# VHH binders against Death domain-containing protein 1 (DTHD1): the designs that were tried, part 16

Target 1, 86 residues: Death domain-containing protein 1 (DTHD1), of Homo sapiens (Human) (q6zmt9r679to764)
Amino acid sequence: DNLLHWLAEELSEENAESLSSTLPLRRSTIQLIKLKNPDDLTEQIHEFLCFWKKSLPTFTDKLRLLARHLRKIGRSDLAEELKFKW
Below, E stands for the ipSAE of ESMFold2; O stands for the ipSAE of OpenDDE; V2 stands for 0.75 times the mean of E and O plus 0.25 times the DockQ between their complexes.

## First folded at step 10 (VHH)

Design q7 (framework vhh_7xy4_2; at its last look DockQ between E and O 0.28; V2 from the best seeds 0.00; counts 0 for: pae E 13.6 > 2)
Fold by ESMFold2, look of step 10:
Structure q7 (fold): chain B 86 residues (1-86), chain A 124 residues (1-124)
Amino acid sequence: as target 1 above (86 residues)
Amino acid sequence: QLQLVESGGGLVQPGGSLRLSCAASGFTFSSYDMAWVRQPHGKGLEYIAGIYSSGGDTSYSDSVKGRFTISRDNAKNTLYLQMNSLKPEDTAMYYCARGPTEWYKGSEEAFDIKGQGTQVTVSS
């Protein structure tokens, strides 16, 4: 959870839109998060990641899935660091 | 043609209750996520509450959590907002909003806010 906030900080520079477009979240959830926190991109991404994590069954390998999405958007560096921190 | 008609607003004393309705037409209501947003005079839009098309999953902003309840009646194509323990800061124009039906990949507009809203004023 510190981990998701760390990731949100790393992504706030350029990658929020790319990640939100590739993760399987309801579009309405993404928009509500943006409306709730319009001036705080890091917090938007953090809430987005928390919603995504909660949307998955508990047995799902969430680390593997998140790492695949990070590599898909061109951030293999974060994918490797995420595996180390997990 | 999408139509959303809000009603049920009015003047109420602090601590009072009010129930808003949103009549929906021109689309298959049961297939869409829905939400309530509000706009205090001279301010931007504020998210209040959302409900998935299935009706089971709801969310609330911190400013209304525990006091407001969103619900829907898919047989009547109607969205509701029960507002209890109203405060002066709840004074705003209230709008219902239609969300998407399924996961969308693009940056498509997530909510349609088409109605003229219903005014809620909390003062004595």
Scores: ipSAE 0.000, ipTM 0.158, lowest interface PAE 13.6, mean pLDDT 72
Fold by OpenDDE, look of step 10:
Structure q7 (fold): chain B 86 residues (1-86), chain A 124 residues (1-124)
Amino acid sequence: as target 1 above (86 residues)
Amino acid sequence: QLQLVESGGGLVQPGGSLRLSCAASGFTFSSYDMAWVRQPHGKGLEYIAGIYSSGGDTSYSDSVKGRFTISRDNAKNTLYLQMNSLKPEDTAMYYCARGPTEWYKGSEEAFDIKGQGTQVTVSS
């Protein structure tokens, strides 16, 4: 997912930690993702975003939800740009 | 008591195949993410494959992607690792590990339970 990869590149480590705490993913899942790419933050973030997106029902407004999470972690700038790129 | 028991390891020639099994007991297997990790002699623990509790999503390290397949049978409380196109570099002790319910620091401490391991040796 190119869009989610872009987003992953724009998020700091702090943002990633905050975001991972707000997304409905198991801690063990996040841990496995980190173990896969221990030295690549971008790939870690990309993978859990992809996993999160995949876990959502098809009828959900995924853009709206993701934007909400971005605003919650203080990245309203990315939320707005995400809407533009979507 | 929580327990993971690996089996299926052995000596194989390069290009060969092995199928590892891990029997889980003492916990609700279907509720946990599971992983295979390996430790080559004299080296650290390496994550190689993971499967989420849903049973359908998997993750692989680049070193084994395309050659190894992780799967699970929740009805049998068993985790599997199909290893094809084995290479000498795959020689290691292989461990079955349960994904923790919380984040832990360090690769060896990242899993709350791990089996005793099964040795895989790839040599001509």
Scores: ipSAE 0.035, ipTM 0.375, lowest interface PAE 3.9, mean pLDDT 87
ESMFold2 (binder alone), look of step 10: mean pLDDT 79; pTM 0.799

Design q8 (from p2 with D61R; framework vhh_vobarilizumab_d1; at its last look DockQ between E and O 0.69; V2 from the best seeds 0.00; counts 0 for: pae E 7.5 > 2)
Fold by OpenDDE, look of step 10:
Structure q8 (fold): chain B 86 residues (1-86), chain A 123 residues (1-123)
Amino acid sequence: as target 1 above (86 residues)
Amino acid sequence: EVQLVESGGGLVQPGGSLRLSCAASGFTFDSYDMAWYRQAPGKGRELVAGIYDSGDTSYARSVKGRFTISRDNAKNTLYLQMNSLRPEDTAVYYCARGPDEWYKGSEEAFDIWGQGTLVTVSS
């Protein structure tokens, strides 16, 4: 997912930690993602975003939800850019 | 009662192979992520391999290409195939369950481990 990869590149480590705690992802999922990509924050973020997106029903407004989470973590700038790129 | 019981540990020469098993009971096994941890003498516990409920796997860099984690949901059993064993693989190996809880900043993502099984790699 190129869009989610872009987003992953724009998020800081702090943002990633905040975002991972707001998205409904299992503790084990986060840990296994980190295990797979121990030195690549971008890939960690990309993977959990993809995981999260995949877990959502098809009828879900994924853009709306993701934008909401981005605003929650103080990245309204990315929320707006995401809406533009979507 | 949730329970995990490891088996298959033992003494093996460098380059040898072992297959660990973990018998799970007391919960819906196929709905949970599972993992293997190990603790070497004088070191902390480390995550070695994990397997999602979906069957996808993840490995520590130190064991990737040598270890294979798998699961048999029909038997409620987790496995760790260990090939090309090295002395540094010597450790007590623990089976662990990933709780069905959302991440909230905790570093310990897995819980409910068994008593462990000792793997000794020595010439």
Scores: ipSAE 0.856, ipTM 0.948, lowest interface PAE 0.5, mean pLDDT 95
Fold by ESMFold2, look of step 10:
Structure q8 (fold): chain B 86 residues (1-86), chain A 123 residues (1-123)
Amino acid sequence: as target 1 above (86 residues)
Amino acid sequence: EVQLVESGGGLVQPGGSLRLSCAASGFTFDSYDMAWYRQAPGKGRELVAGIYDSGDTSYARSVKGRFTISRDNAKNTLYLQMNSLRPEDTAVYYCARGPDEWYKGSEEAFDIWGQGTLVTVSS
């Protein structure tokens, strides 16, 4: 799960807030992750991504979907790099 | 109808312990994230501890190591074991249920609340 942690590090600033608000996660899950790691934004984002990945059926093209979300928040650079790291 | 009823509050000395209970009815308890919030006099509500539907837990830094959240799905009951209580823990404690939605919406993170139970820590 090195890839998701790499992505969390890259998104540790404002983009993380935009991504977390558009990910299909329960509102309660998001709040509890923030409670667990209130001052560690990288770890919050990593947890968001892990829960998001687990919440999807295994047949879902998660790479394609994640890249699409990254493009929508203005991070096409990360979407392209994700393709080579996945 | 969905209902949450807290109990177990009271007056306790600093360093003491209390166990709060929250009886849940009207929904499939084991399918929801649950949490305890507290509201001290003159303050806003503060998230204290949460438990996922999976049973995993999260705690505010101010209560880690002293409070333990747990759930008994057979009894539809949420618990908060509070040890080493301090005067700063004095508050009304509320049981809360997360929404059923799998995806993040524009609604509140926890949408059903109990009436609250008062915990007073004073010598």
Scores: ipSAE 0.013, ipTM 0.493, lowest interface PAE 7.5, mean pLDDT 78
ESMFold2 (binder alone), look of step 10: mean pLDDT 81; pTM 0.817

## First folded at step 12 (VHH; framework vhh_vobarilizumab_d1)

Design r1 (from k33 with D61R; at its last look DockQ between E and O 0.84; V2 from the best seeds 0.00; counts 0 for: pae E 2.8 > 2)
Fold by ESMFold2, look of step 12:
Structure r1 (fold): chain B 86 residues (1-86), chain A 122 residues (1-122)
Amino acid sequence: as target 1 above (86 residues)
Amino acid sequence: EVQLVESGGGLVQPGGSLRLSCAASGFTFSSYDMAWYRQAPGKGRELVAGIYSGGDTSYARSVKGRFTISRDNAKNTLYLQMNSLRPEDTAVYYCARGPDTEWYTGEAFDIWGQGTLVTVSS
């Protein structure tokens, strides 16, 4: 989850809401994550990403899908950096 | 029909303990996030504690360390153990279930029980 924490740090400044609206997370899960870390946006985003990753089937190419989401929210720079970190 | 039925409320002295139960029926209990809310007189409902379908927990700062949420998926039952109770914990406590959808529409928790009254006073 080091890669997801790096991504959470990068997103906390500009794009957190855009990513949360494109990830298929339950509203209840989002609210409970915010309850747990109300003052820590980076940890909220990190938990959003962890829950999303865990919710996908094991055969899914999760990094390729994540890169696609990042491109959709205007962060192609981060999508490309994910490829280098593989 | 989906139902949530709370029990275990009552009158206790400050510093006392209560354990609330929520019996769930009509749905696959283990698949849902569950929560406890409370509503004090003259106030809105507030989220007190939640438990994910996977078992992790989350607490409001005002109750962290004093309250423990848990679930028994074999019994379709949600619990709230409340310790070190204070007069400001006086409220109707509601069991709530999250929706089965992952899209951004509607309330975070959409099915509610009838509530159980907890009164903390000297």
Scores: ipSAE 0.327, ipTM 0.751, lowest interface PAE 2.8, mean pLDDT 83
Fold by OpenDDE, look of step 12:
Structure r1 (fold): chain B 86 residues (1-86), chain A 122 residues (1-122)
Amino acid sequence: as target 1 above (86 residues)
Amino acid sequence: EVQLVESGGGLVQPGGSLRLSCAASGFTFSSYDMAWYRQAPGKGRELVAGIYSGGDTSYARSVKGRFTISRDNAKNTLYLQMNSLRPEDTAVYYCARGPDTEWYTGEAFDIWGQGTLVTVSS
């Protein structure tokens, strides 16, 4: 997912921690993602987002939800850019 | 009752192989992420390998290429194939289950077996 990869590149480590705490993913999933890519924050975030997106029900407004999470962590700028790129 | 029971540990020479098993009971095994941890003498417990409910796997750098985690959902069993064993692999190995909870609650893995000892020595 190129868009999610872009987003992953734009998020700081602090943002990533904040975002991960709001995503409805199993903690085991997060740990296994980190295990796979221990030194690549961007890839960790990308996989977090991809996994999250994949777990969402069909017909879910994924953009709206993601934008909400971004605003929640203080990255309204990315939320707006995401809408533009979507 | 939820239970995990490890087996297959033992003494092996460097370069040898060993296969650990973890028998799971009391829950829908196929629905859960599973993992192997290990704890060497005087060290903390570390995540070694994990397998998603979907079957994808992750490995610690220290064991990648040598260890293989797998699962047989029909048998409710988790496996760890360990090849090219090294003395530094000596540890008690634990089977663990990830809880069916969201990231912001609970532990990453919260159900544990009693462990099985693996000793790699010449």
Scores: ipSAE 0.857, ipTM 0.955, lowest interface PAE 0.5, mean pLDDT 95
ESMFold2 (binder alone), look of step 12: mean pLDDT 81; pTM 0.815

Design r2 (from q2 with D56S; at its last look DockQ between E and O 0.93; V2 from the best seeds 0.00; counts 0 for: pae E 2.9 > 2)
Fold by ESMFold2, look of step 12:
Structure r2 (fold): chain B 86 residues (1-86), chain A 123 residues (1-123)
Amino acid sequence: as target 1 above (86 residues)
Amino acid sequence: EVQLVESGGGLVQPGGSLRLSCAASGFTFSSYDMAWYRQAPGKGRELVAGIYSGGSTSYARSVKGRFTISRDNAKNTLYLQMNSLRPEDTAVYYCARGPTEWYKGSEEAFDIWGQGTLVTVSS
């Protein structure tokens, strides 16, 4: 919650586009989030992350998966910081 | 066959109200996000309201507080209650279905469309 919002604040517009295409989010979910928050990129990213988190089975190591996605989009610095904030 | 059929359009005075309906068939309605788009004369289609399969809603700023999207999963029907109508709301309104596949880049957010219903707001 706080961790996902912190991460949303650290991500750029480029990172947001990368996440929207790599996270398992429904095509309609992306568009409806953007409709809801058209001028607030941080809130868009926060909602993307929240929907992604809800879409995962409860047994899933969400931290490990999130770190993998961050490294994949070129933000290994944030992947490393997740360990300190988790 | 997957089908969406809109109804409820018409001519109404400014400040008036209309309720649009969209009858869905050929798919498990409750599993899909649904939306209303509109297309004004000479303009492209514009997303005006959406409702997630779980029931949460989103609205364009131009219609917030005036329009209400809702769904009745038992009747496979999507609704748009339009209040305080303005001349700029004049458009063909389309019902659209959001596919359940995950987003992978440039794919369209909604894949199935109705034929549209005309709403005219004029003095």
Scores: ipSAE 0.311, ipTM 0.719, lowest interface PAE 2.9, mean pLDDT 83
Fold by OpenDDE, look of step 12:
Structure r2 (fold): chain B 86 residues (1-86), chain A 123 residues (1-123)
Amino acid sequence: as target 1 above (86 residues)
Amino acid sequence: EVQLVESGGGLVQPGGSLRLSCAASGFTFSSYDMAWYRQAPGKGRELVAGIYSGGSTSYARSVKGRFTISRDNAKNTLYLQMNSLRPEDTAVYYCARGPTEWYKGSEEAFDIWGQGTLVTVSS
């Protein structure tokens, strides 16, 4: 997912930690993603986002939800830009 | 009662192979992510391999290509096939279950553990 990869590149480590705590992912999922990519924060975040997206029902407004999470972690700038890239 | 019981540990020579098993009971095994941890003497516990409920796997860099984690949901059993063993693989190996609860911070990723099984790699 190119869009989610872009977003992953724009998030800081602090943002990533905050975001991971807001996404409805299992604790084990987070650790297994980190295990797979221990030295690549961008790829970790990308995997987080992809996993999260795949876990959502088809009828879900995924853009709206993701934008909400971004605003919640203080990245309203990315939320706005995401709308244009979606 | 939720329970994990490891077996298969032992003494092997460098380059040897060993297969660990973890028998799970008291929960719907197929619904949970599972993992193998290990703790070497004088070191902290480290995540070695994990397998999602969906079957995808992740490995620590130190064991990638040598270890294989797998599961048999019909038997409620987790496995760790260990090939090309090295002295630095010597450790107590633990089976662990990942909870279904969501991540909310610095919480433990896995919260149910077996008693562990000792693997010693020595010439």
Scores: ipSAE 0.849, ipTM 0.946, lowest interface PAE 0.5, mean pLDDT 94
ESMFold2 (binder alone), look of step 12: mean pLDDT 83; pTM 0.843

Design r3 (at its last look DockQ between E and O 0.89; V2 from the best seeds 0.00; counts 0 for: pae E 2.1 > 2)
Fold by OpenDDE, look of step 12:
Structure r3 (fold): chain B 86 residues (1-86), chain A 122 residues (1-122)
Amino acid sequence: as target 1 above (86 residues)
Amino acid sequence: EVQLVESGGGLVQPGGSLRLSCAASGFTFSSYDMAWYRQAPGKGRELVAGIYSGGDTSYARSVKGRFTISRDNAKNTLYLQMNSLRPEDTAVYYCARGPTEWYKGEEAFDIWGQGTLVTVSS
């Protein structure tokens, strides 16, 4: 997912920690993602986002939800950019 | 009662192989992510390998290509095939269960076995 990869590149480590704590994922999922990519924050975040997106029902407004999470972590700038790129 | 019981540990020479087993009981095994941890003498516990409920796997860089985590949901058993063992693999190995709930605590894994000792020495 190129769009989610772009978003992953724009998020700081602090943002990533905040985002990972708010995403409705099993904590085990997060740890296993980190295990797979221990030195690549961007890929970790990308996998977080992809896993999260995949876990959502098909009828879910994924863009709206993701934008909400971004705003919650103080990255409203990315939320707006995401809507533009979506 | 929820329980995990490891077995298969022992003494092995460098380059040898071992297969660890973890027998799960008291919960729907197939619904949970599972993992193997290890703790070497004088060191902290480290995540070695994990397997999602969906079957995908993840490995620490130090064991990738040598260790294989797998599960048999019909037998409620988790496995760790360990090949090309090295002295630095010496540790107590623990199996662990990842809870299915999110936003419930910060621990990635909440149930642990008592561990099985693996010693790699010439």
Scores: ipSAE 0.850, ipTM 0.948, lowest interface PAE 0.5, mean pLDDT 94
Fold by ESMFold2, look of step 12:
Structure r3 (fold): chain B 86 residues (1-86), chain A 122 residues (1-122)
Amino acid sequence: as target 1 above (86 residues)
Amino acid sequence: EVQLVESGGGLVQPGGSLRLSCAASGFTFSSYDMAWYRQAPGKGRELVAGIYSGGDTSYARSVKGRFTISRDNAKNTLYLQMNSLRPEDTAVYYCARGPTEWYKGEEAFDIWGQGTLVTVSS
């Protein structure tokens, strides 16, 4: 979650929109997060990532999956840094 | 048959309170994010408050501290307790259900009630 907050700080608005559209998140969840933090993009992204993490079964390899999504949106640099911070 | 039916609206004076209810049927209520929207004359619908399936809540800045959203999963009912009402809270209030699938449709909320009118005036 500290790692997810770091990642939230590193992402641009375009990156965040790409992630929110590709991560398996309910659209209602996205809207409620935006309602809570309407002017704070970093906190919106952090909450998106936290909800995504909670939505996965306990035994999934969440680091590997997140790195895969980061590569898909063109942020392979962050995918590599993620390994060193995990 | 999926339905949402709002009730509890009415005329109140500024500073007063109302409790809105939304009776849900035809689906597993506990699995869904739920929300209240409102629509004032001449304005679009705006999201007022939401409650996740897990129970956490989210509020528009304009109502935070005055409104409380809650759910009773045993009764399949969503509530909105509205305190310290102001004339600007006058609107039709709608109950809405958020679908559980992330890749389904484009809408954040797919099922809506018919609305209940809240009028705040002296």
Scores: ipSAE 0.415, ipTM 0.783, lowest interface PAE 2.1, mean pLDDT 85
ESMFold2 (binder alone), look of step 12: mean pLDDT 83; pTM 0.841

Design r4 (from q2 with K64R; at its last look DockQ between E and O 0.76; V2 from the best seeds 0.00; counts 0 for: pae E 3.1 > 2)
Fold by ESMFold2, look of step 12:
Order: C-alpha cells, then structure tokens, then sequence
Structure r4 (fold): chain B 86 residues (1-86), chain A 123 residues (1-123)
C-alpha cells in the first residue's frame, strides 16, 4: 500500500524499532522480514506494517489505530499527516 | 510435549539434491512460523529459510534460488528442498518453531528446536 510505504519512508530506525515492539507482531515475523530484505530498512518497515494491517479484522478502523500507535512512539506529527493523506 | 524431529540428511555429491523433513507434534502446527537453521563445523547457527504461518517464505541470500521451504499443515510437517548443493552447504540442519506471543516480553524469535540432521556435500 502506497500510504504504508510513505509512512515507512518517514520513520527513522529508532521509530521503527519502537513501533515494532509496540505493535502486536511476532518476533519470528520480524526476523523473517529482516532475512528477506536485510539491507533495506524502508522495505522492512513497509512489510511489518502490512503484516500488522493483515492481522486486524476487516471492519477495524485501521487508520485510527495506526495514528494511535504513532502517537505512542512520539510521532504525533505523522499521526496528523496520516489524517490529511487519508 | 512440543517436539520437532528432523530427517532426510545424508551424503550427497556437489550439484545434487536432498529433501529434509521436520515432523512436528504437541502443538497446532498451522499457527506457527517455522524455520530451518544450519550450523557448519566451528560456526554459529545461521538462519537459512523461514515460512510464515500464512505461507509466505523468506530465504538467506546464500540459498536463494536453490532451496525451497514448504509446509504441509495436514501432516504437521515442514520441508526443505535443497537443490544444486555445494560443499559449503555442509552442516547440521535444524528445524525451529517461532512462538505466537506478540507482546514485548517475547525476546526469542524461535523457541523450540529439533536435534538436527546432518547434510554432507562432498565428492
């Protein structure tokens, strides 16, 4: 998804580590994503966001949840930008 | 108890093929990410290939295009098809299970291991 890829480009390595530890993702999933794309941080972040999105019920307000997580990691600026892009 | 048992290792010539199997018991196999690791003499364990519970796969660059990981959830079995084998693929191969815990307290990517099966690639 273009929106999740934009977000992946905007996150730092520290942001990505904080977000991955906060989201309900298996540690094995994260390691397998890193195995697939060991040198491409943006693609790693994009893929774990996609896995998180797929783990949610179809009727969930995924943008609201994502914005909430972004605020938790200290990126309220991106949470607000997400609203405008949506 | 949770158990993983590898089989299918052996001696094979360079360029040959082997298929490894890992029989799983004591857990709902289809719910878990699974992986193959290998350990060459004098080296640490190396992640070789993984397969998500949803079926997607990932491979180390050193085996990409030569190895294929797969799972048969009806038979509770993980497989590794190894083609175009090279002497540097010589190692003990281990089957590993990834825990389903999602919260921060889960530090280990893979929590249950088999005893390993030896693959020797030599003329």
Amino acid sequence: as target 1 above (86 residues)
Amino acid sequence: EVQLVESGGGLVQPGGSLRLSCAASGFTFSSYDMAWYRQAPGKGRELVAGIYSGGDTSYARSVRGRFTISRDNAKNTLYLQMNSLRPEDTAVYYCARGPTEWYKGSEEAFDIWGQGTLVTVSS
Scores: ipSAE 0.293, ipTM 0.705, lowest interface PAE 3.1, mean pLDDT 83
Fold by OpenDDE, look of step 12:
Structure r4 (fold): chain B 86 residues (1-86), chain A 123 residues (1-123)
Amino acid sequence: as target 1 above (86 residues)
Amino acid sequence: EVQLVESGGGLVQPGGSLRLSCAASGFTFSSYDMAWYRQAPGKGRELVAGIYSGGDTSYARSVRGRFTISRDNAKNTLYLQMNSLRPEDTAVYYCARGPTEWYKGSEEAFDIWGQGTLVTVSS
């Protein structure tokens, strides 16, 4: 997912931690993602976002949800850019 | 009662293979992420391999290409196939269950553990 990869590149480690606490992912999921890519934060975040997206029903407005979470963590700038790129 | 019981540990020569098993009981095994940890003498416990409830897997760099984690949900059993074993793989290996609760930061990824099984790789 190129768009989610872009987003992953724009998120700081702090943003990622904040975002992970707002998205409904198991604790084990986060740890296993880190295990797979221990030295690549961008790829960790990318996989995290992809996992989350994949876990959502097809009828879900994924863009709206993601934008909401981005705003919650103080990244309204990315929320707006995400909508533009979507 | 929730329980994890490891087996299959033992003494093996370098380059050898070993298969660990973890028998799970007291919970719906198929619904949980599972993992193998290990603790070498004088070292901390480290995550070695994990398998999602959906079947996807992750491995520590040190064991990639050599170890395979798998699960048999019908038997409520977790496995760790260890090939090309090295002396540095010597450790007590632990089976672990991941809780279904959401991540909220600084939380344990896995919170149910077995008693462990010793793997010794030595010539």
Scores: ipSAE 0.840, ipTM 0.943, lowest interface PAE 0.5, mean pLDDT 94
ESMFold2 (binder alone), look of step 12: mean pLDDT 84; pTM 0.845

Design r6 (from q2 with S106K; at its last look DockQ between E and O 0.75; V2 from the best seeds 0.00; counts 0 for: pae E 2.7 > 2)
Fold by ESMFold2, look of step 12:
Formats: structure tokens, C-alpha cells, sequence
Structure r6 (fold): chain B 86 residues (1-86), chain A 123 residues (1-123)
């Protein structure tokens, strides 16, 4: 997803760590993502977001949920930009 | 009781192949991420390959293209096919289970471990 890749580029390592602690994602999954792309932080974050998206029920408003989590970690700027992206 | 039991290790020449098995019991195998770690003499444990509960795989760069992780959920068995083996692959190989908690839990990514199976690659 182009939108999740854009977000992965905008997040710092600290932002991503905070986000992963508030989003439901298994610690084993995070370890395996890091194993796959050990030197590419953006790709790690992108894959993390993709796994999170796939872990949610189809009926879930994933955009609204992601924006809420971004506001929780102090990135309300990204939460607002998320609403304007395709 | 939850158990993981590895088998299939042995002595092999460089360039050879081995297939490791990990028999799982006492839990719903299909629900868990699973992994292979290895520990060379005098070193810490190193994550080698993992397979998500959904079936996707992940590999350390040092083994990608040579090793294949797979699972048979009907047989509760995890596999590691190791091809083109090198002396640096010599280690005790461990099967490990990732806990299913997704929003809180332990610091460690893997909570249950087998006893290990020795793989020695030498001329």
C-alpha cells in the first residue's frame, strides 16, 4: 500500500516503536520483520503496518483507527495528512 | 505439557544437505509463529528463519536462498531444509514458539524452546 509506505517514510524509529506498543502486533512478528529487512527501517515499518492492517477484521475502519493511534503518539500532523491521501 | 523436540541433526560435508524436524505438542500449533534459532560454540543464539502463523516466511541474510522453513499444521511439525551447508552453519539448532499475545505480554518474542539438535559441517 502506497499510503502505508508514505507513512513508513514519515515515521522515526521512536515513532514506530511507540506505534507498535499501541497497535496489536505480536512481538514474534516484529522480530521476523526485522530479520527480513535488518538495515531498512522504512521497509520494516511498512511491513509492520501491512501486518497490522491484515490482522484486523474486514469491517474495521482502518484509516480512522490508524489516525487515532498517530495522534496518541504525538503525530497529529500525520493523522491529518492521512485523511488527505488516496 | 507444551513440548518442542528437534531431530535430524548430524555430521555433513560442506555443500551437503540436512532436513531438521521439530515435533510440537501440548498447544494449538497452527496459531503460533514458529522459528529456528542456532547457537554456534561460544556464541549467543541467532535467529535463522521464521514462519508466521499465516504461513509467510522470513530468513536471515546468511541463510536466504539456502534454507527453507516450512510447517505442516496437520502433523504439528516445523521443518528446516538446509542446503549448500557451510562450516559456519555448524551450531546447535533450536525450534522456538512465539506467544500469541499481541498487545501485551512478555518482553521476549519466543517463549518455548526445544532442547536442540546438533548440526556439524566439516570436511
Amino acid sequence: as target 1 above (86 residues)
Amino acid sequence: EVQLVESGGGLVQPGGSLRLSCAASGFTFSSYDMAWYRQAPGKGRELVAGIYSGGDTSYARSVKGRFTISRDNAKNTLYLQMNSLRPEDTAVYYCARGPTEWYKGKEEAFDIWGQGTLVTVSS
Scores: ipSAE 0.345, ipTM 0.734, lowest interface PAE 2.7, mean pLDDT 83
Fold by OpenDDE, look of step 12:
Structure r6 (fold): chain B 86 residues (1-86), chain A 123 residues (1-123)
Amino acid sequence: as target 1 above (86 residues)
Amino acid sequence: EVQLVESGGGLVQPGGSLRLSCAASGFTFSSYDMAWYRQAPGKGRELVAGIYSGGDTSYARSVKGRFTISRDNAKNTLYLQMNSLRPEDTAVYYCARGPTEWYKGKEEAFDIWGQGTLVTVSS
């Protein structure tokens, strides 16, 4: 997912930690993602975003939800740009 | 009662193979992420391999390509196939269950453990 990868590149480690705590992801999921990509924060973020996206029902407005989470963590700038790129 | 029981440990020569099993009981095995940890003498416990409830897997860099984690949900059993074993693989290996609760911060990724099984790789 190129869009989610872009987003992953724009998120700081602090943002990623905040975001991961707002998204409905298991603790084990986060740890296993880190295990797979121990030295690549961008890929870690990309993977948990992809994991989250895949866990949602098809009828879900994924863009709206993601934008909401981004605003919640103080990244309204990315929420707006995400809408533009979507 | 939730329980994890490891088996299959033992003494093996370098380059050898070993298959560990973890029998799970007291919970719906198929719904949980599972993992193998190991603790070598004088070292801390480290995550070796994990398998999602969905079946996807992750491996530590040190074991990738040599170890394979798998699960049989019908048998409530977790496996770790270890090939090309090395002396540095010597450790007590632990089976672990990941809770279904969402990540909220710096929390334990896995919270239920077996008693462990010893794997010794030596010539």
Scores: ipSAE 0.857, ipTM 0.949, lowest interface PAE 0.5, mean pLDDT 95
ESMFold2 (binder alone), look of step 12: mean pLDDT 84; pTM 0.846

